# Ledger of designs, part 13: VHH binders against Short-chain dehydrogenase TIC 32, chloroplastic (TIC32)

Target 1, 322 residues: Short-chain dehydrogenase TIC 32, chloroplastic (TIC32), of Arabidopsis thaliana (Mouse-ear cress) (a2rvm0)
Amino acid sequence: MWFFGSKGASGFSSRSTAEEVTHGVDGTGLTAIVTGASSGIGVETARVLSLRGVHVVMAVRNTDSGAKVKEDIVKQVPGAKLDVMELDLSSMQSVRKFASEYKSTGLPLNLLINNAGIMACPFMLSKDNIELQFATNHLGHFLLTKLLLDTMKSTSRESKREGRIVNLSSEAHRFSYPEGVRFDKINDKSSYSSMRAYGQSKLCNVLHANELTKQLKEDGVNITANSLHPGAIMTNLGRYFNPYLAVAVGAVAKYILKSVPQGAATTCYVALNPQVAGVSGEYFQDSNIAKPLPLVKDTELAKKVWDFSTKLTDSQSGESSS
Below, E stands for the ipSAE of ESMFold2; O stands for the ipSAE of OpenDDE; V2 stands for 0.75 times the mean of E and O plus 0.25 times the DockQ between their complexes.

## First folded at step 6 (VHH)

Design p22 (from n1 with F111M Y113V; framework vhh_5c3l_4; at its last look DockQ between E and O 0.20; V2 from the best seeds 0.00; counts 0 for: pae E 10.2 > 2, placed apart)
Fold by OpenDDE, look of step 7:
Structure p22 (fold): chain B 322 residues (1-322), chain A 124 residues (1-124)
Amino acid sequence: as target 1 above (322 residues)
Amino acid sequence: QVQLQESGGGLVQPGGSLRLSCAASGFTFSSYGMSWVRQAPGKGLEVVSDISGSGGSTTYADSVKGRFTISRDNAKNTLYLQMNSLKPEDTAVYYCARESTDIFTGDSEYMDVRGPGTQVTVSS
């Protein structure tokens, strides 16, 4: 049981900040993509990575917003190297465009931080006619990771440095649908639950990381894939007057609300801290390895999610899955 | 049920003005950031302007900066977009949208509700 404020095996706690968990780390020579880097802990993640010398590509839905954030970070971190590129995770076309543009830059890719997301929205379909939470939180990141994986592999081999994929999940993954993943009802409006759909998407983030771990190991590449719960961020909780959202908030009430620096700590820990070297397929919380839902250890489910996601992304592109 | 409904669109000459309104219902309006987005023929969705829940913070696309003003009346659950000095390139369907916020990441990049839209046509 995590005691409030107690340090875990890593030496860090729920109160640790992103700067603290990366203290002394030299990220010079590393290049990172951070999705959702224009708001929330994505901003802090980008800032702290930059602080440690990492070249950060801010993958944001609104490039104007990203540019403002970049400007602020540069003011705070002299010499910070930041780029802003457009990415709408709810659009496979946008994801493909981003990946193509990124590859065209010739930049290496050491760190992929899949951070962006939406939460507990009403039923809505994405541009690709997929339930929006599933599309944005999982499928977009799935496709992004898939498209950039070869770049990461090449980078890891050439630089002889470990690559790291970090999927922002949530404790909400425990609150998915009873089925776990509703493969046949992803777009079923009649049975849609905003919170369970969110949980489902976050569950898939964990399963995605686990399947990646398996594949990366099989491929013999020096890349890790992990998922994490960042914590609950001190935001205006008044936004969530919806009873379902209230329940969700209640469910996480046992967790200490974190500041943005604290909220970004686990992400930065998993991304940069040498203690995590070689660790893959784990679920992190408060900058420590935590126990996810036992269901995420189901390798068959992970594979099924992988195959399902592959099919959806291939069907959109008109490509046949080999 | 969460609903957004835009109004105020129409045909206007270049240099003219329009004021769009968005009526919100089914949620605590003041708790959410809101956005105006637009889609021109053959183009993707573009974020025009954002406003925080309290109205204390606003952002604008470069293309509309100095010409458009976003505002809100939380007591009336209404979002506004004052559009001045309209140009033909402003021709689009305009949507009001609610920002989604992930409480775990603080991410607010995405919209989770959008109205049916209102047509704005700028032509001589």
Scores: ipSAE 0.515, ipTM 0.786, lowest interface PAE 0.9, mean pLDDT 92
Fold by ESMFold2-Fast, scan of step 6:
Structure p22 (fold): chain B 322 residues (1-322), chain A 124 residues (1-124)
Amino acid sequence: as target 1 above (322 residues)
Amino acid sequence: QVQLQESGGGLVQPGGSLRLSCAASGFTFSSYGMSWVRQAPGKGLEVVSDISGSGGSTTYADSVKGRFTISRDNAKNTLYLQMNSLKPEDTAVYYCARESTDIFTGDSEYMDVRGPGTQVTVSS
């Protein structure tokens, strides 16, 4: 089935693993932050980056789970350099505390992997009174990136190595609200759709990477920003269906869904592979440049998302609920 | 709609025990990881323990390891926290919470729904 695993221009496909797309790459001397590093593809991303010699700071919501994952990775990768730090992306206060603590360590920062996400929840507001999916998936990462950008600029200059910002999006970015981004209705409970709100947050992650690319080029710094869809990972669907239907669904799923090593591949490819050197403002899928929703090429929309996100993440005294 | 309701909190002496329960409704309980989270007076939220959808994997905060046990009964849509050897510093409002799972990343670090909470006070 060539169309389920066909190799693209990179030489990789939907079936390629994170180890395969980084084979022969030396990440020694690089330091990375991976958000959401204690679950799903975040674990595999941290493992493979550390396997390639990268010093990985695992930015996790639960430090006990993070410590357990770190222990498991060190058993698999002796000599891995891993640190665990608490980060709650749904709280701007937590993001500011994380950035301050990170800077206080004096660590360089070469790779920022904005991986964490929440999906399809009921309508909820964050600690900052912003719809939870938009707040967690987009605004938290927007603020994190903004606060650490100067450290990345300093690191790029001092190390003479390209910095990379990697925004995890989703194929769901195509299935946002009809207007794309609902600036005036982010907190509108009456018209809320859990799936469309997820899509909106992931659309904003693509637009964020595109606007970052423009600003980084204007600043003349050696840092790139890209977005990606990791693919859908294999899950157990048997509990949603009767036994006969569960078998039929499971048989189809194995041809569509990825394993965790396959799910981490595009992230590791964009973060580490030399083929991505100098590439910025692109959307990746299956370790290849892919065509996103055409709307993400709208530079005015990307600037509006940037300005809106800047206003919402301004100082604590400037963040008025209305 | 998705609902979580805790019970079993109360006043206990140091060294005592309590069993918290959380009744879940409005979703396929066995498909979601669940957590117990607490908030002590004047402090932020602390994740006390979590359990996978199948019940096959559990984690505990260092502050409660060896004293607390998380469990679930998927047939009854109920989450439990058995709390033994209670200390004054365990005094907090205890919330049960549902973990959100992103099917594209497998990320389950973040919680979406919480119950209203149940007060646990450990005092002489």
Scores: ipSAE 0.634, ipTM 0.816, lowest interface PAE 1.1, mean pLDDT 90
Fold by ESMFold2, look of step 7:
Structure p22 (fold): chain B 322 residues (1-322), chain A 124 residues (1-124)
Amino acid sequence: as target 1 above (322 residues)
Amino acid sequence: QVQLQESGGGLVQPGGSLRLSCAASGFTFSSYGMSWVRQAPGKGLEVVSDISGSGGSTTYADSVKGRFTISRDNAKNTLYLQMNSLKPEDTAVYYCARESTDIFTGDSEYMDVRGPGTQVTVSS
């Protein structure tokens, strides 16, 4: 027996799949980058975008795993246009190499799906001497977006198609450190909390989309930037037991858990659905506009995170700030 | 249960060699990239080397390039690190680590599992 469920204003619900929220959408002529496309909802995102005719560049740390995923997607979608390119978001050098190589291909860029992330790891520093969750989840995507933005602007202008930047966040953004973003203590091991550092990085993903929205509106550019929470997804839970992750599982056990196709739905909805045309600076959940932590509305904080991130990414390239 | 167990550490004089091993169980070893990471006294974790699931792609930190060689034997579920021309600066606990996979949020791609580590001491 069919059941309508709790549909939001979009007409979709937490039970909607990525295929359902993109039904009837023709993505032919669009080119997307999907970070983290070799696992989980990143795979389903790449699959459904390619099913809708989008040319997907899978930006992955492990190209062998990426190649296997591409192979599987092509079997499911024989006409899929997929490329695999190496990207380690924890390394600014890797991000710069990726962006340079991408530009050299001459490919356009309509959709930038900042999907990759890591969660709740022990304290670690990246190759660039930056706390690993902040480096990977936020700075890597910040730099990637910065380096590709002119390509996206040119593509939007030339194709007359709206560009879309999609930042995957998490409801964990609500559980950052008490100060929100600890600019002076990003690398402080003694007070590090793996879950709060995760929340901090995901809060920065929302703030990044909001500051992008402000700047893109000021520039009159037909590119939108939005953030989202994909939902709690069960993938390999029975094979992984980590004390920090076990606490996170307990904290979210009251949610209705999503399948992978349902977990990719909000990403694909924001990336491709015509209902999202012109929508920017919003936070999505269950394929609907949702209410994030009020702190993300703090435009001064968003600008401060942007300036801080600019300095960190410029200093790693040897460029001075003013 | 997913398990990683390092072995082969020990005391060695500068210029010496050691070979580390990491026995893996509880997951499909060949499907995952693997890394060696180290933590020197008072320092953060450093990724010293990385290898793809097939073994066809390797990377090295600049500090160990030309001295260390990562390899794997997928038939034995074992990761290796050959360490030559050891320096006092290589003194650290060495961990093998599995590249992370998406387990709850669909967004994890970095190291989610590591072993307890093996101590390497070079007359620092």
Scores: ipSAE 0.006, ipTM 0.223, lowest interface PAE 10.2, mean pLDDT 83
ESMFold2 (binder alone), look of step 7: mean pLDDT 81; pTM 0.812

Design p4 (from n1 with I103L; framework vhh_5c3l_4)
Fold by ESMFold2-Fast, scan of step 6:
Structure p4 (fold): chain B 322 residues (1-322), chain A 124 residues (1-124)
Amino acid sequence: as target 1 above (322 residues)
Amino acid sequence: QVQLQESGGGLVQPGGSLRLSCAASGFTFSSYGMSWVRQAPGKGLEVVSDISGSGGSTTYADSVKGRFTISRDNAKNTLYLQMNSLKPEDTAVYYCARESTDLFTGDSEYFDYRGPGTQVTVSS
């Protein structure tokens, strides 16, 4: 029930690793994009997908860091197919350039893993004058998905393989602002809360996957969209505690906090496991379908988030040709 | 609360050297990776160098490798960039930036704060 490490309907738990949840899965012939692939669980996601034969395009903010991660993965997974491309999700111009460059490669696209994120930062505006957490976590991924959707549709049709869009959310989606999404106050510095703004961006990622599911079903295409909470991974516990207390907290933390291989498990499960075939519009936790905040089932709210995000990303459409 | 303030920019001749400093306050400096990023006139933002919180690992853009050295003094909450053999193409506004860390994903690729910048001009 409420036991940490208990197996769910999938046969997996909060203790399962990305390798375990993809064991025996052949990803050969699939191509994936992973955003934020040079740090955290993005590294492990790229490694495990490549270990299963997926051609992984690592969409990273810093290509030098990305190149080092690629080199390290190739040492661990001989024959891995990995490419590194620059993507700054906080810049709509960078997202458009990435999509254009990706299409120019002629690569198919089967798996789009919207993994990158920032958490609980001071109030900042993006290059596009939009609150940085909303801009980076939600809007950048929204635009990326929109621009690459036609490539995913053609890939699904030509390969006869299911396409999958995976939106990383967080349990923090439950702790958004009281109104859920503050459409009229996204850029209101005076009422900004760093944690609530994070929750709002992650709530929007769930709502985006749900609206995308509706539209993909209406279009009759073989592509699914799901959202997930990856779990909380172990970070630098020593920054808040003395060495003695940090050791004591660390002993308990191993039952609550995930290792990086455990943190990447739900993402790899949703992206690659055959148990998820045909599943769309669901929220996952610990490699199992889980109950999100009930608000995410509000189809009118999902449509409002979609329309708001469309309006913000359609500004300056057609000027990307210069 | 978070503050980053760059200093040490200026006008220098090709082949010259400059040392940039960034004074940090309002956070536990040693717990964050830091970067130097630059923006040349008419160009996008380029990450020139990164350093881990401990200072144990560093990266450099190919354009500056062998010429620039990033370092930090965690006791003084200060980040440095030693720039040698400066070229006209190094002319840019240089920003000190703090890496964001998402506690759920461990993602640290993005910056959640940037200083006001310091101008570096390489010209005769």
Scores: ipSAE 0.600, ipTM 0.786, lowest interface PAE 1.2, mean pLDDT 89

Design p5 (from n1 with I103V; framework vhh_5c3l_4)
Fold by ESMFold2-Fast, scan of step 6:
Structure p5 (fold): chain B 322 residues (1-322), chain A 124 residues (1-124)
Amino acid sequence: as target 1 above (322 residues)
Amino acid sequence: QVQLQESGGGLVQPGGSLRLSCAASGFTFSSYGMSWVRQAPGKGLEVVSDISGSGGSTTYADSVKGRFTISRDNAKNTLYLQMNSLKPEDTAVYYCARESTDVFTGDSEYFDYRGPGTQVTVSS
């Protein structure tokens, strides 16, 4: 296969940058939330959306880092409208506080970019006693989306603009546990695999977008939900490979791995490009519709993930037993 | 197996100093960004400082900027926090935390491991 990538139906490829896939797009009047906006492709996503006139709310774990990133973006994009708000996706209490504070600002919400994630950690439980990768990558975003959905519905009605929910998944969704989603074993330390748990959380992000699409269509609202794989960027990849494989991967990394501008391209394409208008329930890669794991088309599984996530995020007139 | 163990906490008077240490094992220490995180009584977690794997980049919360210094010794797998001009508001449990980096997004905002913590009390 070509190391430099090839263009797909969108006219874009694995080499396209976030600026290129949004070139000529006017995002003025749109407001976006980007989770994980102070590091990695979240920074570039916030920068490019603001460059295109979007008001970006940077939902970050560390507001000091977020403030520094905002300062740097404003220097590059004079007139950029950026706000920084604290969000710890590993804490349902933090997610609820964020949603409440966001609604208190009176800001509309057109674009919700569920970008933040953790990868391949040792077995840990969140503040809510749920396995940390599932809790942070999927459950936190599920709750955030649920709490802000009414704001997005109001915004789409009042502005007559399509709302877009963008779930960052990963090619790792193909490498979940053999069962796909281990509902009864989410917190089972004895059989935990750090990479498979990551894959499971990212598989759930695809299934979430698919079930959300079904419900939004049934409700007749002008909001879409899509998932995507951003590609692998030039960062800490060697830690996940043995020394021999790391050397071999390093020899070709410059042809396979994406720069940060390239890594943010698919997210910005799905969030802003007019070609994606009316598209919902699709999985994107390299700024093109791509074929996900066939399991994600199982509507019963998507509903089970939805129901399971709903139970785990329900308000506490009962302790989360997980 | 990943292990992080803090030490150096204790009772100190306002204006005093403490140096916290965190001993790391079970992973390639220099490949991970590290942070000091604290939780005051009745408050949420606050990231007070972080440092890149090489030690070449550091950040500080506005509340501690100019008073605290983060450093690391990669040869000894140890993280440090030098705390000067301590205030009663610095009273908290201090945790050593390991940064998680998602290879696909580059997201490094979240921690995938935290030590048991060490108590710092600033009081007369």
Scores: ipSAE 0.541, ipTM 0.769, lowest interface PAE 1.4, mean pLDDT 89

Design p7 (from n1 with I103M; framework vhh_5c3l_4)
Fold by ESMFold2-Fast, scan of step 6:
Structure p7 (fold): chain B 322 residues (1-322), chain A 124 residues (1-124)
Amino acid sequence: as target 1 above (322 residues)
Amino acid sequence: QVQLQESGGGLVQPGGSLRLSCAASGFTFSSYGMSWVRQAPGKGLEVVSDISGSGGSTTYADSVKGRFTISRDNAKNTLYLQMNSLKPEDTAVYYCARESTDMFTGDSEYFDYRGPGTQVTVSS
């Protein structure tokens, strides 16, 4: 029953596609950045936004892959406005260079979709000596958002259109470390858990959107910030589970796992659907407001994550890419 | 636990051929997509080629398409890159990289491990 997708208050369900949740929406005149736009649901997000008339800047780690995805989208959506720019979220230097280059284009920015991520890797440090999942999934997006926020503020004011920041989280935010966020142990290899570190980074993405909402409201700015779980898509399950468990999970996977069009639906809904106008600080699932881990309602924790992330990103503020 | 070790690099003449190998250990090799990535002096990391866990799907950068062939032997936990018709522009450190795939987004743009690299120099 529930596995076949009951429709929620939005009129959409776990089975809804990105095209369905944006049907009849005119995105003409909007400009979006989508991180991780050359793979997975990032491709479908870029395609569907461009199909609805949005000018999409694909922020990708590999520009050759990005260029090929752009070519494929243009074949499907003649007249699509797409640009490809290099962004390595694991490198603060790359994030700063991207933001500088974006501002140099003179493009407005209405939609910032913080989509990219890595999952369940062995302990590694980024170029900036920060645990790789926290660095890539959270800090890179935190810095990107911070550096482009002034462009979004001027765009919302000049265009008279609501800006939207969309943070991709995951149901894995429920499976962080017992203490939630390990501020003093982010780089502690001896206590590292690959799955819990992933959950921690995704929990921080929810907390970031919540704190950003508070600050945007205090500033009186017409910009919203929301987080979401896109659903699990069909991937190689053996990567995350032992071979026997992967077979067992696979037996029910077709009833709970989403296609790529279904996986991109919640992102496109939050980014573009008129039903989400004025909605900020919410967690979405299956194109509906959903209940996150109660811990994300802790405004003190959200502020601590903000302050911690600010400190870590400020330590690199003077660094030149050259 | 996870280890990747490249071999087979060296100096070759333009138009020559070279075969790179990557020995993998510490994980279920067949469950991961693998890539060859390279970095020329003063440039960023370029993804040269990728291969799915089963070996059923491969992709190549336009700069190497038709000249390079990626393959894998899952029984031996080994990744290969056959490099033909080598050009001076192919000069770089070549890294074996393990693809990270996020189960929720399907994002595979990032690598969660890479080896120490092997130098390929194409020159007279």
Scores: ipSAE 0.583, ipTM 0.807, lowest interface PAE 1.1, mean pLDDT 90

Design q1 (from n1 with S31D; framework vhh_5c3l_4)
Fold by ESMFold2-Fast, scan of step 6:
Structure q1 (fold): chain B 322 residues (1-322), chain A 124 residues (1-124)
Amino acid sequence: as target 1 above (322 residues)
Amino acid sequence: QVQLQESGGGLVQPGGSLRLSCAASGFTFSDYGMSWVRQAPGKGLEVVSDISGSGGSTTYADSVKGRFTISRDNAKNTLYLQMNSLKPEDTAVYYCARESTDIFTGDSEYFDYRGPGTQVTVSS
């Protein structure tokens, strides 16, 4: 088909790999945090960043899985600089502990890759009594970004290197609830849709990057914030289809779905490629600027998501303060 | 509806063995990675072991490696944890948990469901 493998303005396509989009890029001297780095495209993101000389801090829910992934990457990339730290994005307490421990290491921070996510779960509340997909995919990353932003500002000034914040969104951001963001109904179990709640959390990740871009420009700091859709990767098709349909979909999956190296490409492109220097507030797909849902250009909505997220994370911050 | 129910916990002496079971229903069991997670008194949640949907890949916390074995029977929709050479430090509530897989990132680090738990006490 004429659309398969077509290259965009970047020179890359849906078929490009993380190694290809970072070929010839020297990341030496940069330090990155990758959330969800022990599974899926997070593994490949950590591997390719380290292959390009970046010191990668793998922020993982399970440190034993993280340690195994680190061991495997070091075998593939001798001299790779990798650290594993525990991060449970569904827990505000865990996010605060992670940020405090990260700052205690004295490490700089150039790249923050908000990659981790959960998809289409039954209605559940986080430890902080917030709907689990919104809490994990958006609020955890929102709080992590807020707590580490000053470290990124200091690093950008001292290193003279552009800082980059990368928010993993999804094409599912187009399939949020009809009203977009349900501020008053985040915890409403009776109207909960697992797929729409996922879309809502991913829509909020785009809006977060857009509002963050505005604030970073107002502050005059050399840090960018962008969002992206990584593409759908090869996975167990039976999870979403009956056995007969799974066989039919499997026959075409190789033409539509991405390998893990292809799935990590857009993230690595946005995080490292010189073509993205100075680019902020954009949504990327297949290593190219793409058009998101028009709603994400609503600056009032982006500010409302920011204020709502601030209030929820500030409420958790003050639980023991009196 | 998704349901996970643990069984097999109890009181054992140091050096003893227990086998935990988790009965799963309401979803296609083989499509999901599963984990055993524990919470010891005064500590946070620790992931003790993971197993892939096919059972072809397993991981273990360093604290239990060589002593615990995770397994699954996809025909019976059941997850197991064989615990050998138990130590007082293994005293905890043990939960079986279903891993969420994001089809866009492949992220499977987070759980989207957890059972009510079963108490394991290793003492005297």
Scores: ipSAE 0.540, ipTM 0.772, lowest interface PAE 1.4, mean pLDDT 89

Design q15 (from n1 with T59K D62S; framework vhh_5c3l_4)
Fold by ESMFold2-Fast, scan of step 6:
Structure q15 (fold): chain B 322 residues (1-322), chain A 124 residues (1-124)
Amino acid sequence: as target 1 above (322 residues)
Amino acid sequence: QVQLQESGGGLVQPGGSLRLSCAASGFTFSSYGMSWVRQAPGKGLEVVSDISGSGGSTKYASSVKGRFTISRDNAKNTLYLQMNSLKPEDTAVYYCARESTDIFTGDSEYFDYRGPGTQVTVSS
């Protein structure tokens, strides 16, 4: 056995599955939102949370796909409580509609899992005229979190249960632009790099969780915010690397890549495991606290990302941030 | 440079049929899932149908299920949408879209490129 799969302080490793890291955990009475819940590790996240008794609201771009996934999960987990709601994170209008409709249901909210993402696309602007990876991976989740935070605060007070916000980042946060976050060039097509833009959006998800942690502690509320890298799952990697890098990556990929159950493990660990109770502002990998890029500890940068994201999300509606 | 170009739109009477085509270039077409999405006047974007890179898996919106068929020819880098039993409510601009897949999450719900669109008008 190589150092691959060695257990960390949590007792879990890169080989641990979502079921293993939540074994024996009772999530009954909790309600969760999982974005991107109709594909990839989002499906497994929804399944395992529901297996542990959590009421899961699957926030999906395509409700037909979501309904099929819900049907498949119910067959595997009798008594699972699942709802499907439409959410297009690339559209601020869709995010606002989702939040309004969610609040209208009267459902509590204990777990917000900002899972959805797009990776390494050609330069595109969202409906709100913002670079598509930044808009979808970071701004959509930033706005969703902002709009639902009051529901999470009331839920934690009334239920006396800790709320948890989980931001999916990526190891790619280390491969952002040299300056980290390009506030003045977010929409600059001429300097755009598809991989660095992905890394920038994921770096912003770590910084967002860190700033949330600071504000939640100042407010004295029983809610935590953490970020994580889920690991790389087996897929066609050739298109994300040039041919030379694809050959080099392929030589070691079999020893690094995770199955979907392994890929969902860190998310489910952070969302449900009692070992994470009271833990906030941390970056997780392989169901253990890990060291992110040191830049994410820059509190001024985290506040700058927060202010930039607030300005961009408020300018579309004329709403003031509260 | 990624390029997607739709064709085959036009004016058709209710109950008629149209076949849309999308010519793709600048990427390995067979490595990407593809979708047809539409936008009716004054409405949001609706995902009509999607197809896996191999063509082995297809999905349809409930509004078009049984009437529309998505297919692809990977040798020709072309995506198709066969539209039968057209209704006035199918009037929209139809876009060919490429699915984005995040290798860390496996998320494929979102699109990373869309063509300029082709107008479909269903009217007497």
Scores: ipSAE 0.542, ipTM 0.764, lowest interface PAE 1.5, mean pLDDT 89

